VH-VL binders against Exosome complex component rrp40 (rrp40). Designs and how they scored, part 1

All scores and structures are predictions.

Target 1, 240 residues: Exosome complex component rrp40 (rrp40), of Schizosaccharomyces pombe (o13903)
Amino acid sequence: MAEVEEKGLLSYYFPGERIPDSIISQDGSIRLGPGLVFQKKDREEEIVVSKAGRLHQTGKNAMLIDSRTKRYIPATNDQVIGQIISRFAEGYRVDIGSAHIAQLNALAFENVTRKSRPNLNVGSLVYARVSLADRDMEPELECFDATTGKAAGYGELKNGYMITGLSLSHCRKLILPKNTLLQTLGSYIPFEIAVGMNGRVWVNSENLSTTVLICTAIRNCEFMSDEEQIKYCKDLIKKL
Positions, changes and structure headers below are counted from each chain's first letter, unless a header gives other numbers; antibody chains aren't numbered by Kabat.
F, E and O are the ipSAE of ESMFold2-Fast, ESMFold2 and OpenDDE, as the mean of both directions, binder to target and target to binder. V2 is 0.75 times the mean of E and O plus 0.25 times the DockQ between their complexes.
[cut] marks letters that were taken out.
Atom coordinates printed by the task and the answers are left out, and those that the model quotes come from them; centres of patches stay.

## First folded at step 1 (VH-VL)

Design a11 (framework fv_acimtamig)
Fold by ESMFold2-Fast, scan of step 1:
Structure a11 (fold): chain C 240 residues (1-240), chain A 121 residues (1-121), chain B 106 residues (1-106)
Amino acid sequence: as target 1 above (240 residues)
Amino acid sequence: QVQLVQSGAEVKKPGESLKVSCKASGYTFTSYYMHWVRQAPGQGLEWMGIINPSGGSTSYAQKFQGRVTMTRDTSTSTVYMELSSLRSEDTAVYYCARHRYEFSGGAFDIWGQGTLVTVSS
Amino acid sequence: SYVLTQPSSVSVAPGQTATISCGGHNIGSKSVHWYQQRPGQSPVLVIYQDSKRPSGIPERFSGSNSGNTATLTISGTQAMDEADYYCQAWDSSTVVFGGGTKLTVL
């Protein structure tokens, strides 16, 4: 992995640029991650950059563009991790990484009344559902399941650590019930996790070293095969 | 038919700046990184840095950081290496060389003919 | 900073095998490339990725790399092989060259 990151330092790309043929190993089929697309020109297939960033390779056959900033576009019923940036009389203004700041009503929690409303501080993290998403308006969040009205894991995320900048495709895989990476880690380490469709994942475990290990595995395993993920996790755990 | 053709020999005085060109032909210019390597008289090869001709991204050896600049012009398939604040120790043959990608680190498969730069007062 | 160490000179009789070493800490975990430079000429890639030959390079050139030493081997050495030889590897996104070895064919 160190060598892959070293190669990334030599290569920064802008949208519309072509990935040099000299950088493609030609050892088999190639997997393109975020920021890269196949495009045909004169009956030949080439790899074109769709977002600005550094080129990174993972394993032999996978590559992606690592962009420093990723803007989330809210969609109704997405699960997201937000950070409280300010409070107002009826609720909270929440950063979810979107163009607009989200609104979270103080009463949008399970069994909450005016006398039992949550007391979230600026800087607190919340796991929430996007209840309203419109291109021209501030998104609205709720910390309860739309069908049952129960918390269902939503609410304040206390302690733990949040990683940001994950791709939507990676988060979609992590949220699956039998994700190989999370099952492998969970077989060795007890931990809590919340996966946000806004490219954020929150992890909490017994101590800092195991939390850092889990976050490292999540960040580094996006383009690994199931077998590679299992081996990588076993090797990381051995170092604890 | 792949060729890298460099600009001609130069004589400079200490404190001046040097700008060497390297014109590529016979391949897709933007598909290969380009390196600059120098060689002082009777000495070994010394790496100066790398440029991506597609986007213009560069990375320089620490020794030259702050006084070397690498650029390219895609319309003429030419890379440039500019070295400022010249000293007598900068007397060398300067080469451009094409990057051959290998997974564990690239080789230099095609080299320019070299540009002799003499820095003397 | 990472350093590659080569002998300053190696002498061999025509038709004999020349061996040029390139020493570096844990160099066997890196890919090593070799360049030939004849007097007054540009370097020429003769071996890449430890042991592979570019098109046009004679089969008498071979390479190996393990542990702390990479080696360039030239069998049946000819007068035309007289040149300086440089090993090269990458470390921390930088290129490192060996100091070079002058091969003399007597």
Scores: ipSAE 0.000, ipTM 0.421, lowest interface PAE 16.1, mean pLDDT 81

Design a12 (framework fv_acimtamig)
Fold by ESMFold2-Fast, scan of step 1:
Structure a12 (fold): chain C 240 residues (1-240), chain A 122 residues (1-122), chain B 106 residues (1-106)
Amino acid sequence: as target 1 above (240 residues)
Amino acid sequence: QVQLVQSGAEVKKPGESLKVSCKASGYTFTDYYMHWVRQAPGQGLEWMGIINPSGGSTSYAQKFQGRVTMTRDTSTSTVYMELSSLRSEDTAVYYCARETIVSTPYYGMDVWGQGTLVTVSS
Amino acid sequence: SYVLTQPSSVSVAPGQTATISCGGHNIGSKSVHWYQQRPGQSPVLVIYYDSDRPSGIPERFSGSNSGNTATLTISGTQAMDEADYYCQVWDSSTVVFGGGTKLTVL
């Protein structure tokens, strides 16, 4: 009858463990980051850990498992930017910066059939979701939302520029809804962005000058407060 | 095995600039932030700034902004700290220290260089 | 600017428990790290994230953090524990160190 203490925020979790109800905000929609999934048990939803690490809360309504990893280790439902490195009969082999090369089935796109399959070239970039992640097997990617089957921003990334070598913590902040830097930039400049949990960010805008400005802002904002990000963006825009 | 090895002691005159190096080994250089922290004789630890070796992004303590520059060379796994317009008050031991890249709150500085003594006198 | 306050010195007899406080406004909402520095040596991380120990740090070191005070506790204090101890937090984009506490083991 050894007493088992309930784990809290900042505690270390292992795959299969449940997040205690005491640390789950029950007001409003909670967003789960990497390493956490909603799971139904006895008609109730619970939050279950899918990868080892420390529980971290970002704001009131967002949580993730923060793990320390030297190279990208794929986790199910991570959004990633991959580069096509070869084709095969059923699809594509994709570099996502992980130990194994990922597979993307040619039918894993919105409204695709054998007669309307995508034609991706070697060297093309894709925004994809990790649909299968097992440490001993090649990861599998999908270019559609698991729940709706719609593209939801996934698919080929045409034109634009890719930033690599961003810290995973920085990418976690950028991918959050209503990120201060991206909202501030978006109020002045129209652009497209895709943020990958594998340390890659893709940006596309009307011209090179604005794309370089956005990439510079993304690289330089890692240690800025929200106020500093707003001021920095305004100063950059004035110089355009 | 994990080590941060700093450049040797420096003697400088007021108005000169210094450049201290910190060579990392035994880990993936771009997976950790690098801090610079100094300590004047008999005084406490004073934070100067931080660099992300992956992207090269930096943040400096307000006191040093305008005088300090932090850079890195990923091919040699080395971080540099340059301090200009030296004064006698800049006499201190200068340390580099690594910190893992995680979301806030940060992990703490788990490995430190041996320190570089910089003496500024005429 | 955020300020961390530590006592300048603490004395304990060998085998006794030493406690070193680190005061800061709402410090319990921040993560506190603790460093040990012996004369002429580089600092060593002894506690991170309020209460976690790095590999190689003896179990006699522990930490806590709540309200306006974080505490480093050294149980069964040994002569080798004699050193300066610094607490540290992140406040916004800045690292803040406490002024340091000199631990003397008699």
Scores: ipSAE 0.000, ipTM 0.438, lowest interface PAE 14.0, mean pLDDT 82

Design a2 (framework fv_acimtamig)
Fold by ESMFold2-Fast, scan of step 1:
Structure a2 (fold): chain C 240 residues (1-240), chain A 119 residues (1-119), chain B 106 residues (1-106)
Amino acid sequence: as target 1 above (240 residues)
Amino acid sequence: QVQLVQSGAEVKKPGESLKVSCKASGYTFTSYYMHWVRQAPGQGLEWMGIINPSGDSTSYAQKFQGRVTMTRDTSTSTVYMELSSLRSEDTAVYYCARGEWLDYYFDYWGQGTLVTVSS
Amino acid sequence: SYVLTQPSSVSVAPGQTATISCGGHNIGSKSVHWYQQRPGQSPVLVIYYDSDRPSGIPERFSGSNSGNTATLTISGTQAMDEADYYCQVWDSSYVVFGGGTKLTVL
């Protein structure tokens, strides 16, 4: 039996969230590292998150947000979530979290031609397959299934919210058919999801509250059993 | 075959820090979680925490938060556990143990590292 | 926090059945795992997921879990089974061990 608990040390935080007073030392000598800032509200000083990541305590009186994600090492046929960095004549340069910037040809989509090619903006998200991965070369991406040439869920991810920094083990479990967490959430809330082997997950639902709830459940479920995930999801839904 | 080989016994003074290593072999290192469990002389097993397969996520028992750190080095297939601000009551055998996310049970254990903390 | 309760000791004659209990609030809703630890040795997994045996563990070891009590059963107990036995569950955010039971085979 899992209980929904207040966020604490090692919990994942998003920009704008407040660090709970319960984990703050009564000693006034707290030092803040990257991702945390002191902010005054109603003449009281509080600690607010400025960068997404996991709250980590270093020593007894120092805290920081660890936003470091280990570099993704591309592997052929991995499904990844990329963000468009720039355009060039033949396509797009895409951040997938790897050492090299990936390339996505504008014609690497289902049923596109030079006259009907997609027009993706800088900052847009795409769900893509790694078509070429070599440690000394820029990875290449495609937004169609290698066998059928159909989109098969690949392409631009519109709206929604992306979480980053997920472990590869966690993403492997989330992408499995009949994943317990996603199946349980899906029985209560309609949503879209894309799971990337580069530690990124994109979620879209009808409103921000349900999207945040789903992202929170995904972030927090890594060390829960199937039974605990079911209870956790039911408890979260009750708070909607 | 699966093996977890830990670093040798240590003698520490109160206030010092401890760093124990656990070298894994015989399986795909990045496919399994690793736990740390300790056992004081004549006492039972006490869970300290867990580190995930990729090494980018950890969870510690409340009793050890703020003075324990777990890390992984994938290039050497080694997991580390650091414990700071040592006290006499930290005298124990420290074990690394392999776990699966779905199971939360420990199928293989290291041989243990005896740490004695005395003045 | 969640607590698992085991008897501190159990004694059986060779060839008899030993039972070791593990008590916990609504433990039947959790998966219980059991470890054997001989003096001076590392623990060894003997039962996982309430009743499953790892390869290499004799069929005389069995387990059950319902309500508020999980049980490890060793039929035809042998001298080599003399050891400390620990039950274990996962509760929300952490691992919980029972206090351990010393099995003596007289």
Scores: ipSAE 0.000, ipTM 0.416, lowest interface PAE 13.4, mean pLDDT 82

Design a7 (framework fv_acimtamig)
Fold by ESMFold2-Fast, scan of step 1:
Structure a7 (fold): chain C 240 residues (1-240), chain A 121 residues (1-121), chain B 106 residues (1-106)
Amino acid sequence: as target 1 above (240 residues)
Amino acid sequence: QVQLVQSGAEVKKPGESLKVSCKASGYTFTSYGMHWVRQAPGQGLEWMGIINPSGGYTSYAQKFQGRVTMTRDTSTSTVYMELSSLRSEDTAVYYCAREYYDILTGYFDYWGQGTLVTVSS
Amino acid sequence: SYVLTQPSSVSVAPGQTATISCGGHNIGSKSVHWYQQRPGQSPVLVIYYDSDRPSGIPERFSGSNSGNTATLTISGTQAMDEADYYCQVWDSSSVVFGGGTKLTVL
């Protein structure tokens, strides 16, 4: 198995995405491993992803999609996107992609009481902060800012679309103040975003087409320079 | 087979306007950007701008802003480049070139045959 | 305005290795593409994304890009390789070409 090239031509892919021609030989001697297939579009042959995962390349002649999920390791104060998998008397059990299922107390929300507790359904998405983390125990989540006690964007994420499998490095860059990609997109399209350190990003905008465009930009810009991100976003928006 | 076929040579006088066409075939016209690049006699390649055929959106090099206009007709798979207020230094071969991009820094995989434009009094 | 610097000319004997440089500030952080232009003809892509070769381009063409210099290398140079060579990058929202290098094979 191969390491990813520094140029950022290798990244996480989803079914239906095309592998850039820049990372394949044109002599037709390429060996495709699991998760990749040759497909014709128009009169041009391309390599299409058939399962989600990280692209790995061995030299220029072999590549595959590594679909093994890397478990998220919770760290205190990480912002994460979880999915409710069950309810119990004290709250919710939440999938955050970690080895253990997280717990979210029903009272861990701004201005909530036992009589006014939130009603999160199984399958609902929540933006939360890791309040307790231990590698061998269930992490605990809270849906309020540790300093102010206010929601501060935490809580149920309604509508929109969640992308998963993003690298920790990518999510750390997206969460930075004045992130170039998000600033550039935001100058053209109004949208909501929640970035999780567990490799998950949630996006919501006025319509599905712009939400998909924003998700595509986030997925494809991981290894681009600031200049490359700006032009890529402008090109995507112009194609609408 | 991808082909980009440009209109024929033009002779213009200073102050006139030029309109060059580039007809694309052999691929999905709206899926690739189209650039215009010129080359004065004995000189290097000079980028003029890009048009996205799907939306008709354009971006021009600073040097040509205000004089250049790029358009397309999706029914004929043709892009056009108009250059106004011609000067003798606009004498050049004008190329259309298809951009392949999957990452920001796309490259030109196919070029038209070129259109020679001579601007003289 | 970003500038790419190429030597005006390079001469090499048949069968020898020709190298053509393309200098630019921090060009190693950009992707470099190379085009070959024979007299009276349209440019032809010979290297893209620093070092990758299109179908139909001989294996003796190769490229590299690091620091402030990108290089096009032609091994076992043949008379048919005599042409002008241009490097190209994207800088922000603009395409930038090098000034071109005339390769002479004598």
Scores: ipSAE 0.000, ipTM 0.401, lowest interface PAE 18.1, mean pLDDT 80

Design a9 (framework fv_acimtamig)
Fold by ESMFold2-Fast, scan of step 1:
Structure a9 (fold): chain C 240 residues (1-240), chain A 122 residues (1-122), chain B 106 residues (1-106)
Amino acid sequence: as target 1 above (240 residues)
Amino acid sequence: QVQLVQSGAEVKKPGESLKVSCKASGYTFTNYYMHWVRQAPGQGLEWMGIINPSYGSTSYAQKFQGRVTMTRDTSTSTVYMELSSLRSEDTAVYYCARGPYYYGSGSYFDYWGQGTLVTVSS
Amino acid sequence: SYVLTQPSSVSVAPGQTATISCGGHNIGSKSVHWYQQRPGQSPVLVIYEDSDRPSGIPERFSGSNSGNTATLTISGTQAMDEADYYCQVWDSSTAVFGGGTKLTVL
C-alpha cells in the first residue's frame, strides 16, 4: 500500500509504546483502564502502554489494553461483548477476541426492518449472543434471545467501562443468578452490568467513583470466599 | 428544605396509559435515587421500581415489568412514571420517594411526595 | 419472594408502651426501616437501619432487629401516634413491605 499509518484502536501494543494523539479526545477527560498510564515527557502529558495487548475503547472517553493470552473460542449461545470494527451494507464486523472477526447482521435485533436498522458506529460496544460457531468460519452474532426473539438485554452498550482479561471461570460465576459479589454491590449501588463469556464485563453506574469501585471489586474478588467478598465490598463502599 | 411535588389526580379508562410526574427541590437531584411506590385503596404499600436520576438507569418490580417505564429530566429535576395497559386493579395513590445510594438491604425512603390518586374505571 | 409479617392491629392506652413486630426469615441479617402513615397522608420515615431516628422524630420511637423478628417500640404512646405502621427491607433487588399494623390509642 502507498500509505503506512501509525497504530490505532485494536492494534497490538507493547509496554513503553505511546498511544497516538489522533485517537485521543481533545474535548475532555479520558478514563484509562488497565494497561494504560498518563506520563509526562518534555512537559507534555502522554498516554503510555504498561501491558502488552490490544487497545480497546469503551464508551466515548474510556480506553484500555486487552492483555488476554488465549483467544476466545466461540461456542453457540455464549453471551459476549463485542466492539464494532467496521460497517458494511448488511451489518457489522465485530471484535469478540476470537481468531476470526464476528459478523452481526443489521436485522438481527428485536423488531428491526431495513427501514429501522440500528445506527452503530465503529468503536461502539454490543452485547450479543453467538448464534453460529464453527472453527473454520467467522462466528455470527444476534442481539436477541433465541427462544423469545426479544432483546433480553442484548444490543448496544452505551457509556460505561469495559473490563477485559477476566478468566472464563470468573465470568461463569458472575453470570449466574444471585452471584454474591453482584448482589452485595447491588445492595448499595445501582449499576448496569453485562457479562461476556469472552472474558469481558461491561459496567455502567452513576459516576466515576462508583464505576471504579465496581470494577475494582470484580477484578479483586475472583479468589475470595462469599464472606470475604461481602466484607471487601462493604470496606470499599465506606471509602465513598 | 427537601420537597417532592407530584402531578394532580387522574381518571383513566381501562387500556389507557398513565404518566405521573414528581418534581424534586431542596437537594442535588442526581445524588439520590427516586423510587415509585403505590397504595391501592385500603391496602398496603407496594414498590414499583427505582431510577437513578444521574444516568437514567432503572430497575422495576417483576409484577410491573413490561408495563412500567421510569424516566427523568435533569434540567427540571423531575422524574416520571408511566404505566400502560391500565386495569381497575391499578386504582391507587402513586408516590415518588427519595432513597440514598444504598441499593438493596440498606435502602429506605426518607422523603415522600404528596401522592397522586389515579382512578381507573369504565 | 421474601415476606414480612405484621399483626393487623395493636391497641394501647395513652402513656403506655406499644410494640409492633415484623417477622421475616433471618431478618436480623437485613436492615429494617419503619414508616408511619396517618389517614390521607404520605408515609413518614420514623426508623431506619434497624434503630436510627431521622431528625424530627421523637425519642419515644425506637427499633430493634434480631433473629427472625424486628420490633418498633413507642414509649409513652400519645393520641397523635395513631396511624398505620409499615416495616420494610430490601431483598437483593426489591423493596419488601410488611402488610401494615393499625395502632389504636384509647
Scores: ipSAE 0.000, ipTM 0.396, lowest interface PAE 17.2, mean pLDDT 83

Design f1 (framework fv_firastotug)
Fold by ESMFold2-Fast, scan of step 1:
Structure f1 (fold): chain C 240 residues (1-240), chain A 119 residues (1-119), chain B 108 residues (1-108)
Amino acid sequence: as target 1 above (240 residues)
Amino acid sequence: EVQLVESGGGLVQPGGSLRLSCAASGYSISSGYYWSWIRQAPGKGLEWLARIYHSGSTYYSTSLKSRLTISRDNSKNTLYLQLNSLRAEDTAVYYCARDYYEGSYFDYWGQGTLVTVSS
Amino acid sequence: DIQLTQSPSSLSASVGDRVTITCRASQSVSSSYLAWYQQKPGKAPKLLIYGASSRATGIPSRFSGSGSGTDFTLTISSLQPEDFATYYCQQYGSSPLTFGQGTKVEIK
């Protein structure tokens, strides 16, 4: 069949997963579509998933991940939340929800050298700045402010919870210094937040109940007026 | 803006070796993409020679594999092609080009460098 | 290796003409992984079409590609003065990468 062939797997792949060698053609060059990239492990190349979705194969020489989710289009200097999907000698491959896997150099952090480089695990979350965004290639990330060279909140995001699928307009409002929702929540609950222009927001607070509350407020308040946001937050807090 | 600039061409003697350079600007060659060398003899068509992936994997034209080495220097953002045992048939314009990493078509090309093999 | 044969090897045309160039592969090209390039004298090739039918960025709508398997076509719907050039097809469905011999489009 000329159509994309699911091959009866019924499995949903997540960023960082390896495509089993058993389903990879041993005959000639493999062509990878969106959501899949070659990575080297030891002396062999493997195929790794860069975005969530179903694996589709066309013939024996081509495959891709079909996510059907609106993809983030990287723009230079966007702040994004990424998930480490693999490590290599020079750094990390990072899922930022775009069509392409991002690259994060191990030296792109405040005060790091080859001898003091970060040790990020597959699955770790990072807050990063898009330093290079070019159509048709991997975006590049940095975990320091371009002007000062300081971390400035960039780097590994430890603990907490990430919400995904937020609109760009909502994230643009959340990142503003006087955001009504975040100010209202912050007056009652101490928490950390990182807002990504790739539709992702990371939240960390003292316990699961308050983290869930903050995530619920962020997800549900996009179209509420300032007065409605304040009332909604007060009602949520009463339930703690 | 992506730019590729080849150098190292000129008149070379038969039986010798040639080392060409391709300086990239506007992006890092350590990103996950392939880089290729392609040549074109005077009045003839295009011939793919070799490609290298950021992982270090190399691929060569079957007819030229024994005479050809592709390499890179990530610190200089530069790609290299070495061709040994030169003969008149190696006279050509040599291009470096970026293969799109999700495929192997060439979206950016250098201007080319002319290599003439003659005694 | 997949051999690509272009037809015709050369053609003469006038501004405003519809020009059709074919590229035939000795074996099926997987997933229609075929590209088209334009080359003007003294210059590097320029990508026109990839994936048999997708126009590259900045390429005018008069250029279109079609085909699958072993038979591919590049069409220029209304030839402009700047379109007089040599055109090459290239497959990337299997290694080694191969190009067609080229089709020269000349002024009539």
Scores: ipSAE 0.000, ipTM 0.377, lowest interface PAE 22.0, mean pLDDT 79

Design f10 (framework fv_firastotug)
Fold by ESMFold2-Fast, scan of step 1:
Structure f10 (fold): chain C 240 residues (1-240), chain A 119 residues (1-119), chain B 108 residues (1-108)
Amino acid sequence: as target 1 above (240 residues)
Amino acid sequence: EVQLVESGGGLVQPGGSLRLSCAASGYSISSGYYWSWIRQAPGKGLEWLARIYYTGSTYYSTSLKSRLTISRDNSKNTLYLQLNSLRAEDTAVYYCARDSEYFGWFDPWGQGTLVTVSS
Amino acid sequence: DIQLTQSPSSLSASVGDRVTITCRASQSVDSSYLAWYQQKPGKAPKLLIYGASSRATGIPSRFSGSGSGTDFTLTISSLQPEDFATYYCQQYGSSPPTFGQGTKVEIK
């Protein structure tokens, strides 16, 4: 999935990964905080990740892995955006940003049978509902509405771009049917959106410029009043 | 199987307004997809007018957006299109159609409803 | 807006003929975002092809689509009497979705 470059949005890393040279300061000594170590390879010094988390840069040439980023705590009936991390005979293991990896049964889709089950790849994104949330167990996901058994927008999210790290408060506002920000943006540009209570929002629009605009608006409008959101979006759209 | 049935067409006066309905069956319009209005003037091609995402986000043709309102009533499983300040060039068959949720082709389509703007 | 120009605007062909309709875009369209429709007189359009080459459910194998960039083609390998119709291409790679002007196919 392609991430738009957004000021202040830092990549997520896993142990063993290398920090790209392009994001390393070349004008001074770099201070490494928790989760990062210098390692020598072929007479060159590289920066390698030692714990999972978001890369955070602060102060003069300082960086660390922020593993204390607030984890999503699953709640029954939350709508979430997950990423498939592995497949097994009965279904999928899904990263939803929680302490435990979630499970999605291959039969947990509208009108599915063993012959018609979804074929999701590792790395694919899904929009799903948390059907079981117990603190001592792996969360379980379903891609259908609990009451009707219909897809209700759940299922694979193809193409598009995912924003991560949004607050629960912001996502609660975005998921409302007449959200001011989304209605304002939608009056100017067509886009698809899926809002996850795990701080993830997926956006699909017709080109990169409109996708960047929507993602910028979603991130920057969290603390704005309705009037400020409308003005900000109008000003952004004038730049298209 | 999803079926769409438009209604509300007929003869309307220039300068007036129209409100078209599209009754959906076999699928809940609040459950997924974009839902669009598309028109076709007699003997002419197809023109996309507006779409609504199942979550409520709305999108409009730039040439008509000041005169168009797309809406829905989830309890009636019905889509609406309101067009104000009618002109002779608004004479057309108006279709509702389901957009692919992740891609913008249209399937299925309703049968269409004819709107004639004339005195 | 992306303009789609179809060629020819009309054609007359015999049953059994191979018919080719072209669609040219004013700017590049990813092949994943092009569809073809069939419309018979007095009826709504019917989806034939999406993603430039994928046949919709229930569409006979004689219909096929191809192309990329600015040039796209719909082919009917052996024209049948029920294929009398107007055919439209449609792009959905840029807002707004736009349609070609149509190609009318008349059977002799």
Scores: ipSAE 0.000, ipTM 0.394, lowest interface PAE 18.5, mean pLDDT 81

